VHH binders against Reelin domain-containing protein 1 (REELD1). Designs and how they scored, part 22

Target 1, 156 residues: Reelin domain-containing protein 1 (REELD1), of Homo sapiens (Human) (a0a1b0gv85r24to179)
Amino acid sequence: FSHGASTVACDDMQPKHIQAQPQHQDSHHITIHTHRTSYAPGDKIPVTVRSSRDFMGFLLQARRVSDHQIAGTFVLIPPHSKLMTCFQEADAVTHSDKSLKRNLSFVWKAPAQPVGDIKFLLSVVQSYFVYWARIESSVVSQQTHSSAHSDDRMEP
Key: E = the ipSAE of ESMFold2; O = the ipSAE of OpenDDE; V2 = 0.75 times the mean of E and O plus 0.25 times the DockQ between their complexes.

## First folded at step 25 (VHH; framework vhh_nb_b201)

Design z2 (from x1 with S32Y Y52T D56S; at its last look DockQ between E and O 0.17; V2 from the best seeds 0.00; counts 0 for: pae O 5.4 > 2, placed apart)
Fold by OpenDDE, look of step 25:
Structure z2 (fold): chain B 156 residues (1-156), chain A 120 residues (1-120)
Amino acid sequence: as target 1 above (156 residues)
Amino acid sequence: QVQLQESGGGLVQAGGSLRLSCAASGFTFSDYAMGWYRQAPGKEREFVATITSGGSTYYADSVKGRFTISRDNAKNTVYLQMNSLKPEDTAVYYCTATEYTIWGTEYDYWGQGTQVTVSS
């Protein structure tokens, strides 16, 4: 995808421009960091992507652990990226240009209604032949009680 | 006018080695990533290895540690050194060329392929 992922990629999160096999999940050099381990409905959660290598394309989503449905929206995206509409407006993020990317910061907003535990999925296109599909973050659990878990470690 | 011509295929015993070559013409070779794919009978074509214009290399998990891709820009040639060959490596091997980045052309140039057969 030259100018961001197509909506056809929303489900399988795979590039459509190449016929190469995806790289093994254990071979990726990418980490998805969620700055919180739990969330309440409507919360805004910072999400950071870190890579030891440059990449050119990406597709980022949040999905429910229970049924893998896309959930929430992105309210802050880094430069050289754009919002997508898969299920609803701004529920995914992709690249907007051919610039090299490595570290990216996002803010995801949880749905207003409880949707259960979520995880972030990331597909990355490093080159024409090299991509990883559906790299997973750790689970971000839905809070059941209003106990403010102080896990707001905003890493500067 | 673009041409990719593979050579070096053949019959080899398991554990043996082959070196494939792909001679390119009709385009600025140094600006392209070069790669190898393979297709066994009744199977889909699969990625084997690629080398970018900058010299970065990537391999399928199934060939890591056994295959080495390299290029000689002065000769407009890409190579695939295949060591420790297995019967599972039996396939037609195709040379491919594409832009260094995915943001330009979204098409590949392909060779005719060369047969590699590994006997048990």
Scores: ipSAE 0.029, ipTM 0.290, lowest interface PAE 5.4, mean pLDDT 87
Fold by ESMFold2, look of step 25:
Structure z2 (fold): chain B 156 residues (1-156), chain A 120 residues (1-120)
Amino acid sequence: as target 1 above (156 residues)
Amino acid sequence: QVQLQESGGGLVQAGGSLRLSCAASGFTFSDYAMGWYRQAPGKEREFVATITSGGSTYYADSVKGRFTISRDNAKNTVYLQMNSLKPEDTAVYYCTATEYTIWGTEYDYWGQGTQVTVSS
């Protein structure tokens, strides 16, 4: 039975703990490693989340840098996680139970149509009262086809 | 069905101590995180302390080292021991009970509050 993040969190990625205190972004112990600095449409990109400390919960999304919209889908996820639908099937991943987690591996699939540069956003719940929201990966730049101008269309 | 009843409030001189109690009924007490909030006149309600079902404790910075939260699951009761009280601690103190999930809260219950007044 599901214990993951609720779909209310799809936009702000915030845990809803009445008595929790969000932590300063500079104090987290999380690294999001994207294994590539660029991608082409339709690529599958390995993503690794590593932590020096145990955590219980998380929400992971990929987002377009241009407009902050969720993009792409997850096609491989680790144990103790589950796929989540924010706007289309499998566009987010969350925890499935309270087991302690440290190193999680995912595969993200870019849309077949160009969506531009992306970054991964991760929210982590270390304990019921300690969390970080919207930890960012480095930007993964979309590779573009050659910008050669051989087919430029004339217009007024 | 759920009831939270605070007691132990009153008037106390600065530097003094006071112990608040909150008796709970209508839910499985050992499954809930219990806590205290306070509201001073003209201010918003603020977090004071919480104790998880497993006994871990968390405090607002303004009360760390002076206040201690504890629970007695056999008596369905949460306590707030308040030491070294200051006039700034004057407020209505509310007991809370929360069933947590990893990502959020399922239910939040509030008592009616007990007045604590700290005189100089």
Scores: ipSAE 0.121, ipTM 0.506, lowest interface PAE 3.4, mean pLDDT 84
ESMFold2 (binder alone), look of step 25: mean pLDDT 87; pTM 0.878

Design z3 (from x1 with E106Y Y107T; at its last look DockQ between E and O 0.16; V2 from the best seeds 0.00; counts 0 for: pae O 12.8 > 2, placed apart)
Fold by OpenDDE, look of step 25:
Structure z3 (fold): chain B 156 residues (1-156), chain A 120 residues (1-120)
Amino acid sequence: as target 1 above (156 residues)
Amino acid sequence: QVQLQESGGGLVQAGGSLRLSCAASGFTFSDSAMGWYRQAPGKEREFVATIYSGGDTYYADSVKGRFTISRDNAKNTVYLQMNSLKPEDTAVYYCTATEYTIWGTYTDYWGQGTQVTVSS
């Protein structure tokens, strides 16, 4: 746990070391903010995690809305985190240590080929007793046309 | 150095009540999260309840509405009030503590456990 999530967690996104029940989804205090509402293949999308409480561990993925498959890769990750390989290299991010975390910023890179609408899923381990699994972001829609993006601003 | 001493366990009839206590020493109690786990024979240890330093509480679904966790920082003690007990609640109950540092690290501590038996 202290060295990040196991690949065994890639599918269900549940911590395996904790003998706790996941908290109800409505009870979480976490927000996943996507700085864009749409994307084109190959685009880089900033993703921010904000929490009103500290947490120790996390697993972050992007998944296709159509079939829930993991998609894309992460190209920028915050301190105290590391890239993880679920389906392909760097397609997930997890913690690298057990330091307390609250606000995290990532950059996700869309696949070169169209994969449809995506969501970011986040599991958070707040303590040895408390975790939330598969917290969802809003949908980031795949653009149908390769037109100029009005929201293509990269925020820190 | 660190000690977590459980008490209050015993035999009780279904529908009855028990109150567990855990006396803590050897660490900064007021800044630590306190909790309870339980382990029934032949089963894995499972989460029961936790209370953070700020007073926030969380419960397993199986005990919600029946169990209440609380703490007394002046006494360095955490409690588990168990009402409407069921035979399925029979287990060894373990007190646990998570001590956080200003550096973002933490340490977990465990008690030796206290037996709770609920008869039909």
Scores: ipSAE 0.000, ipTM 0.224, lowest interface PAE 12.8, mean pLDDT 87
Fold by ESMFold2, look of step 25:
Structure z3 (fold): chain B 156 residues (1-156), chain A 120 residues (1-120)
Amino acid sequence: as target 1 above (156 residues)
Amino acid sequence: QVQLQESGGGLVQAGGSLRLSCAASGFTFSDSAMGWYRQAPGKEREFVATIYSGGDTYYADSVKGRFTISRDNAKNTVYLQMNSLKPEDTAVYYCTATEYTIWGTYTDYWGQGTQVTVSS
């Protein structure tokens, strides 16, 4: 049954069956909002995935910009999703069923040790055979110096 | 036991047409994606076309506009109409099927292949 991505997809984040049809990255209908432009080690970062079209499956990871290795863990995930272990427990999120999904909210927790700038990568399966792999969020920069107030919120 | 049996291959002149058929049994045809791959001597198998259970189709760039995939769920048969054939279309053509669950467990099946030879 449709119980989520297998661990063989951890590195390339792609479906592996012969009928899967990768789509050009310019044609996806997905946005990944991180709501912050910076983070400190140990921070929790809200992440929202929004789509203008229904989708059934996904795989979400955070990765270091420097070497694209998986970093951090997810501590809050939406209904119809489940945590997945690629390198360490809870370092990825995938769907738990075939229900149609549109807007998903997550909370990612940065590692306690510095790992540098990160971005989120998302693969989405719109139908059983149509997918986009490795859609990227904006970079979330590691804060190198503490401040008295948050300075990573956008001002109009 | 799954069986995919291709037919309709043969020799044609460049610019000609052929229609391949693939009769399927041993799985739920109407729930499966059906497709075609081809392999020329000394080359890797390459994707040709897929028709999904809902009827949507997708084609390799090299065959778009010339080939049409279709299915008849009542006869458990998938077809490949090949028009405007070129010598580079010469290959063994394989019928394929996928019983697909999203992003996880799936099973792919392959037929025995049928030879298509395009002369010029």
Scores: ipSAE 0.013, ipTM 0.388, lowest interface PAE 8.5, mean pLDDT 83
ESMFold2 (binder alone), look of step 25: mean pLDDT 87; pTM 0.873

Design z4 (from x1 with S32A A33W Y109S; at its last look DockQ between E and O 0.32; V2 from the best seeds 0.00; counts 0 for: pae E 10.3 > 2, grease 24.3 > 24.2)
Fold by OpenDDE, look of step 25:
Structure z4 (fold): chain B 156 residues (1-156), chain A 120 residues (1-120)
Amino acid sequence: as target 1 above (156 residues)
Amino acid sequence: QVQLQESGGGLVQAGGSLRLSCAASGFTFSDAWMGWYRQAPGKEREFVATIYSGGDTYYADSVKGRFTISRDNAKNTVYLQMNSLKPEDTAVYYCTATEYTIWGTEYDSWGQGTQVTVSS
């Protein structure tokens, strides 16, 4: 569909047309930049996709490193994209039209509860016949609350 | 009605060259991906090359550096220049066309194919 990915792609993040050929993971020309290396629950994290070539379709998710479950929501998305519901509302982003895309910027919001370390996964459709599935970002680590026990020993 | 007509196939010796052509009609050619697949006897159809509306090209690893796909939008024609041909390239070559469809819906068109035979 020209109007974005179907929910049937939420799990494997693959186009469903038979003639598409997945490319080797090492052959992609795409980089996912998270701008941050760690996060706290509820934080908003900028995510940038950079490509050396134009593409037409994409599916972007954040997943827990521990069990690969989709986590968080997207709160800002670039033009020619739309929010998608996989597990919960707005937990994924896909294209909204057939315009050529290259560089995209998003803002992801972490869940209110701790969910552990996160990775962003991106599938890109370069053409009807050529795509890359589940390109991974670097890990964004969950911040551990350092309990600053301020031992305010009030000396009597 | 979408029509794709391949031409240019034939018999060639190893190391030789062929140029395939595919004449297209019945759709907006400039907006479509055009591509080539091939099928050898007893094997599955495999991807060879594609060129999308923006002009970017992609190739199977087996043909990279030897084959070149190009298009002429004014003539509604896609080409496959095949150099340094090998016996392993022997197959029926199919022209394909598709407009922008992904993620669950498939709309593609196929030509009837043209035979390419590379002798040792």
Scores: ipSAE 0.011, ipTM 0.260, lowest interface PAE 8.4, mean pLDDT 86
Fold by ESMFold2, look of step 25:
Structure z4 (fold): chain B 156 residues (1-156), chain A 120 residues (1-120)
Amino acid sequence: as target 1 above (156 residues)
Amino acid sequence: QVQLQESGGGLVQAGGSLRLSCAASGFTFSDAWMGWYRQAPGKEREFVATIYSGGDTYYADSVKGRFTISRDNAKNTVYLQMNSLKPEDTAVYYCTATEYTIWGTEYDSWGQGTQVTVSS
C-alpha cells in the first residue's frame, strides 16, 4: 500500500498519480546554473538549483542534447537527496525525504567518452497538485578534443 | 492514525464570508502540505488551495483574490478564509494533507468535509 519511487519516471521525468494544476501567475521560479558553458570528457561540473519557493520532491538528470539519452554521473549531492540509478550507476538524483528544499548543489561528472552537448533536466513537485516537469538548464557544449600524434619519429 | 476535522461551514448569502478550520492530528503537521478541495453536487472534486510547509500558497484560478489559506503550526490547524462568496462556491469542502509525491512514499489524508451553501 505504500507508493515508493519507481524507475518509470526515469524516462519521461513526469510525476505519476497527481493532477496537474495551473501555474502560479509567474513561471516555475526555478533556476538551474551549470557554472560552466562548456566541458571536456571526464570534467566535473558544479550544478546549482535555486528556487524562490519551497519544494519537497525532485528528479535531476543530465541528458545529451542530440538524442535526450541520460549521460554522466553525479558525484556530490546535497543533504536530503539520494543518488538514483536509472540506466547507469548514479546517473540521477532524487529527494530522500519530505524536508523543504530551495537551494541544492550538485557535482556532475561527464563520461570519459565523448557524448556531445548536454543539458540538465529537472522535475520539481511542490505538492500533490503542483509540479513542473523537465525544466531545462542552458546547454553545456562539449569541447571537441583533437587527437595529435606524438612528434617522436625520426625522419630521413 | 491521521485525523482531519473540518468546521466552520454553513449557509451564507452571496457576497458574504466564511472561515473554515481543519484540526489535524496523527502526523507531524508542520512538515505536511495542507490543502482544501471541494465537491459540488454532481461534480468531481476540484482543487481549491494548498499551503506548503514553508508557508507558500497556491490557489485555483476560480478563487484567487477571494480565498486565503493559512496555517497555525502551534494549533495544528489549517484555515480557509472565504470572502466574496458566490453561489457557485456551494460545495462540500474537504481538508487534505499530503506528505510525499509519487516519486516517494505517498500518503493522502482527507477529512469528512463541511458543507458550504451560498444563497443568492
Scores: ipSAE 0.000, ipTM 0.171, lowest interface PAE 10.3, mean pLDDT 79
ESMFold2 (binder alone), look of step 25: mean pLDDT 88; pTM 0.881

Design z5 (from y1 with S99E D100V; at its last look DockQ between E and O 0.51; V2 from the best seeds 0.00; counts 0 for: pae O 9.2 > 2)
Fold by ESMFold2, look of step 25:
Structure z5 (fold): chain B 156 residues (1-156), chain A 120 residues (1-120)
Amino acid sequence: as target 1 above (156 residues)
Amino acid sequence: QVQLQESGGGLVQAGGSLRLSCAASGFTFSDAWMGWYRQAPGKEREFVATIYSGGDTYYADSVKGRFTISRDNAKNTVYLQMNSLKPEDTAVYYCTATEVTIWGTEYDYWGQGTQVTVSS
């Protein structure tokens, strides 16, 4: 294929062209919003990528904080993107075409088994062969399930 | 057989201008990223400018505002207009072509280079 990141990029998330210029992390115009600070196994987490400038290419993964291993799957992705398999089916998302992108919405699904805290990593290619690699979200912590629940039903 | 042939180099006084050309053949020019690198004596090769297949451009900070890259897909030619030249711009200038996806590199091609010398 020729329009998305290749599986070679699964580990380092780096663009592979000789004319690109890597940028300092403090100069990117990207926000990765996870919409939640915690999750339980099997949860679906909305993730939005917002940019103040247009960009052409990207690669998005979720990774375990403990060992940096890719985790979970994407179950909803925006137009002009495609699912990618790095380790298991649908565990990454990349661009599918050259369309300029600005705000992208995703839904990530946590694994059914506990995997610990996670964070999202995003690499972005801007239109001038300028890129930022491995932009991080805030950590999304794995919840401890409580067996106690509030119950406000009244009995007659 | 891929060929990149640079021309337009030479000797010029500081403050002057030169226009480099690179004629390309052996690949689909309109799909390629075209660019220029330069190498001064005793220094590493450095990036100068790139023009993407869609026409977007990017420049090294040292040449921004003075150099303009352009392409003519009908003539399979890329140009570098070099204005306000300084002695520090003295180098061999190399044309490059890359057939890549937005994310990755498939093939890189290099020209033989053309000498640019800027005298005081």
Scores: ipSAE 0.013, ipTM 0.341, lowest interface PAE 8.3, mean pLDDT 82
Fold by OpenDDE, look of step 25:
Structure z5 (fold): chain B 156 residues (1-156), chain A 120 residues (1-120)
Amino acid sequence: as target 1 above (156 residues)
Amino acid sequence: QVQLQESGGGLVQAGGSLRLSCAASGFTFSDAWMGWYRQAPGKEREFVATIYSGGDTYYADSVKGRFTISRDNAKNTVYLQMNSLKPEDTAVYYCTATEVTIWGTEYDYWGQGTQVTVSS
């Protein structure tokens, strides 16, 4: 059975054995929660997937809003999952076995360089021919360096 | 060697019923999803139904509510119960087996097919 997604799925995030059309996006029972609404380069962001139904497989990525390029890496992954390499090492997460999954928690690390606003994309396979592709999270905005001019007025 | 052998096809009147069987060998039956496809003359092969190793089923919209797929792992056999048959259901029905990761490489096996003809 499944040992995770193939790199062939990195771009379209679709199961490769399924010829059927994905389920309608409005019919999914999955929510992606980002515990932060903004981030700075190098920040670690917790990401939670919640589902009202069990699923067998998944592929999770972070992508730039501007050009849809995969960004960042995952530094913490839940059981029954494994890190995947699309463009760079650990820039995606997939399942490692066929165990039933429902709620998953991850930690994503932002690139050291500014990459702009990001969103998380999730594909989920409930069973053969039953899947949802590219479920989106809310946007996580890149923080603009507020020059906190700490006016350290040294009082004399 | 992997073998899939279909049986149960034939001629039936509209509104009638047929039950197809597919006997499988040469692979771990319990781990594979089993399915049925059909191909009408001059048309592309189309999905009909599938059953996962865990028992979950999926159907094409055109057959939903009329067809039922089931499996017997002890007999290495998958079945397709077809009720309320229509002339549009006329086709060669193929049994399929797939051993694959849901995101990866696919190993597909096909039977030779069995003819189903529904007369008006």
Scores: ipSAE 0.008, ipTM 0.254, lowest interface PAE 9.2, mean pLDDT 86
ESMFold2 (binder alone), look of step 25: mean pLDDT 88; pTM 0.887

Design z6 (from y1 with Y52T D100Y; at its last look DockQ between E and O 0.45; V2 from the best seeds 0.00; counts 0 for: pae E 9.6 > 2)
Fold by ESMFold2, look of step 25:
Structure z6 (fold): chain B 156 residues (1-156), chain A 120 residues (1-120)
Amino acid sequence: as target 1 above (156 residues)
Amino acid sequence: QVQLQESGGGLVQAGGSLRLSCAASGFTFSDAWMGWYRQAPGKEREFVATITSGGDTYYADSVKGRFTISRDNAKNTVYLQMNSLKPEDTAVYYCTATSYTIWGTEYDYWGQGTQVTVSS
């Protein structure tokens, strides 16, 4: 058998379990850590998903705060996951099998052109009747040139 | 061949306890999410409890605090401890083994069921 989300879930990020209801956002035990509060176009941003409970399925996207549209691509993903194309190549990540998952690390790459502030959205399935949809990370702000990078404080 | 064999059903008075067992073979037990469903005569089959491969548990509201699901991966067995039984718990109880994706079920095995009867 094979695993993973279909492209039908790209827009709403909803599991297609008609008999189940999403859990309230305040009841999840998942943290999405972005490791930076800001980014420049083209940056690679580490993203860590941590959960205090096992889960088997997920869908992860980055979205623009301004219009909620998917943005950027994932360039490194953990074992037991696979890249997915919703609107652009590799703009989402889903599970590839039913193995236990708790701590997953990803690298997201910002588009080369400015897209503004972004946040990550994660849907998680822990059982047939228990899931959370569209869990949000903190906002990662698009930085200006004065905040783009600090490396030894040297100037030309 | 996949086998799920329930045992431990029977007749019990209201307020009593039963422990159901389900011995599994023919698949990788430690990978499966194990569960229990029940069906009373003339009613729809309903969810009772699930335990994930990692040991997290989930219950129907009607049984929370009275029933406890557990698993023993070394014995390929899932259990349902049923306390404070009520006549409304009378049903055939089915053991299940399922694999979930985020958007569906990859496999869904069901046992033959064991009768639980709770007399007033």
Scores: ipSAE 0.011, ipTM 0.192, lowest interface PAE 9.6, mean pLDDT 80
Fold by OpenDDE, look of step 25:
Structure z6 (fold): chain B 156 residues (1-156), chain A 120 residues (1-120)
Amino acid sequence: as target 1 above (156 residues)
Amino acid sequence: QVQLQESGGGLVQAGGSLRLSCAASGFTFSDAWMGWYRQAPGKEREFVATITSGGDTYYADSVKGRFTISRDNAKNTVYLQMNSLKPEDTAVYYCTATSYTIWGTEYDYWGQGTQVTVSS
């Protein structure tokens, strides 16, 4: 949908209208940057998506490494995006319109309870014929000790 | 009311070139993603190339470096320049247009197709 992904995409993170084959994962031009390598329960983690090419649609989730269950919620989303409910309210983000997008910034909030290591998964639709499903970020590890890593220096 | 009309197909020898055109009407062309598919006899329809409303282009691996998709919004036309043609490129080529949503079931517009035949 032009107004965002349908909940039917929550599990497989695939566009439902595209008849073309998904692009090879090695061919994508997208990077997911998590700004942090570890997190504590309740932490807010900045997540940035960078692309060398414009795209129209996306679906972003955080999932547990252990069982691939969706985890956490998004508390800040960029323009032309909207919160989505897959398992719980605001646990995913999708586009809100068909405007061209390239660089996107989000803030993800970790669950209050420990959920283990997480990865961000991103599906991107560049055209009705070209998409990448389930592009993965690096692992964000759950911290065992509450060491306040203050290095949230958002480099501009 | 949407119409897509392909032209430029024909018979060409291996190593030759063709330029396909697709004239579009009945929708806001500049906002649409345009593309080409092809279908060879006894095979499934396959993706060839697409150009987004933003001008980004993508190609099937089988045509990369040989085919170029472009668009002229002033003429409501999308083109497919096909160079270094091979016999395996023989197919009916279909023009496509998409203007709807990306995460739901949407209707794609299709032309009637134009025959491209590459002889050995």
Scores: ipSAE 0.013, ipTM 0.281, lowest interface PAE 8.8, mean pLDDT 86
ESMFold2 (binder alone), look of step 25: mean pLDDT 88; pTM 0.885

## First folded at step 26 (VHH)

Design a1 (from q4 with A96T; framework vhh_7ocj_1; at its last look DockQ between E and O 0.18; V2 from the best seeds 0.00; counts 0 for: pae O 11.0 > 2, unsure alone 64.3 < 65, grease 28.7 > 24.2, SAP .794 > .668, placed apart)
Fold by ESMFold2, look of step 26:
Structure a1 (fold): chain B 156 residues (1-156), chain A 122 residues (1-122)
Amino acid sequence: as target 1 above (156 residues)
Amino acid sequence: QVQLVESGGGLVQAGGSLRLSCAASGFTFSDSAMGWYRQAPGKQRELVAAIYSGGSTRYGDFVKGRFTISRGNAKNTVYLQMNSLSVEDTAVYYCTALEYIIWGETYEYDYWGQGTQVTVSS
């Protein structure tokens, strides 16, 4: 029995079902919430996948907006999921079993090296015959500058 | 031992209705995807309808809103209500069950019934 996406799906994120066709993107009931609009290198970003309908399988990656390459690693994943290696350890998450899923929480860790803006891509298998591929989150922008210091005119 | 037993097939005039039933045993029905496929003489098997534990459904494009799949988890039974039948619906209809999701693999883990004949006369 298969208990997760195979590495064949790392590039196109497509389930290779023999008789299934992808659903139209406007018919899914899934939202990817990044909980932040920006990040700095090395940051941990909570990611929540919410669905109004049950689903069984998924594949989640973070990708660089500039060249669509997989970036970063997942450091916290929900029950009934497992880490997957596409190019480096823990750079993707997939299901570990067929249990019904609705709301999944993850923590993604940005690389220590700058990689630019990122977005999350999610493929979901609701059933053997019904899936959506490559659902996108909003962009999470890499911060170019941060100031943590108070104004130097501050009294005592 | 998994068993899928179809019933409710037969002869019907064009424009008529039939209800197919599939009694399932030997696996955890409430966790499984259930479906109906059909095969007409000389054609490949094609998806008619599927239903999952969450209640989501899918239909083959040829159904055009005429058929409805449903499940009774208490009776371990899947139903196919077929309305507005035409001669093109003549086929053997198979109940199917899929206990696992195949993702990016070439393996098939389908269970299939023996089929029930549906014949639609002009």
Scores: ipSAE 0.015, ipTM 0.206, lowest interface PAE 8.3, mean pLDDT 79
Fold by OpenDDE, look of step 26:
Structure a1 (fold): chain B 156 residues (1-156), chain A 122 residues (1-122)
Amino acid sequence: as target 1 above (156 residues)
Amino acid sequence: QVQLVESGGGLVQAGGSLRLSCAASGFTFSDSAMGWYRQAPGKQRELVAAIYSGGSTRYGDFVKGRFTISRGNAKNTVYLQMNSLSVEDTAVYYCTALEYIIWGETYEYDYWGQGTQVTVSS
């Protein structure tokens, strides 16, 4: 998987070659910033991954809070990454090489139809024995018709 | 220059104990995993024990609770306490450090020691 995660990892978001337990969730040094707390169908949301340490592998998805299904697609990805197809085309992003990564910026596009609240899940691989699975972002709430657009859009 | 220096190997009788040490220098891998592998003559290299940056551990199936891997006060030092040794544990033991080796079809190690011989006599 030096050139990206396998689709086999789409569900549990874990490296399949590693039999060891992932690192404790409280020990990660990674933050996922969505720059928005709410979204409307079809919106493009910038997602930033910040890390205080270098990593080489990752898998990023957006999932529905209600049933944990993968939702939406990525329309902008950083260098040294590639789009994946888990459920639908471009609904996930992974690394394309083993280059060192730290801060990454993405743009996620919400489905055209309402899918409810979402959160981003991120797995990162620092080394063969060092990985974190399914780091979660804050919830991004689906807007209702009465919800005002918070313009905190920082485009990557 | 990165160096992994093993010590503590030698000859021991079956049922005895050894404590291996690995000191790393020239490299800071606070976020890296460290481990021990062994290779017996005519056999493949196999994992003995590994310790993650977060403190979690992994052991080979043959260990069965006999060995314990730990980090010293120095972050770049790893110990392998081996108890209840048997003749089958005779091998060259290698210290390894993993910083930026990630999943792939082939497994690579970042750094390797020169190895220390462990011989268990009957």
Scores: ipSAE 0.008, ipTM 0.227, lowest interface PAE 11.0, mean pLDDT 84
ESMFold2 (binder alone), look of step 26: mean pLDDT 81; pTM 0.822

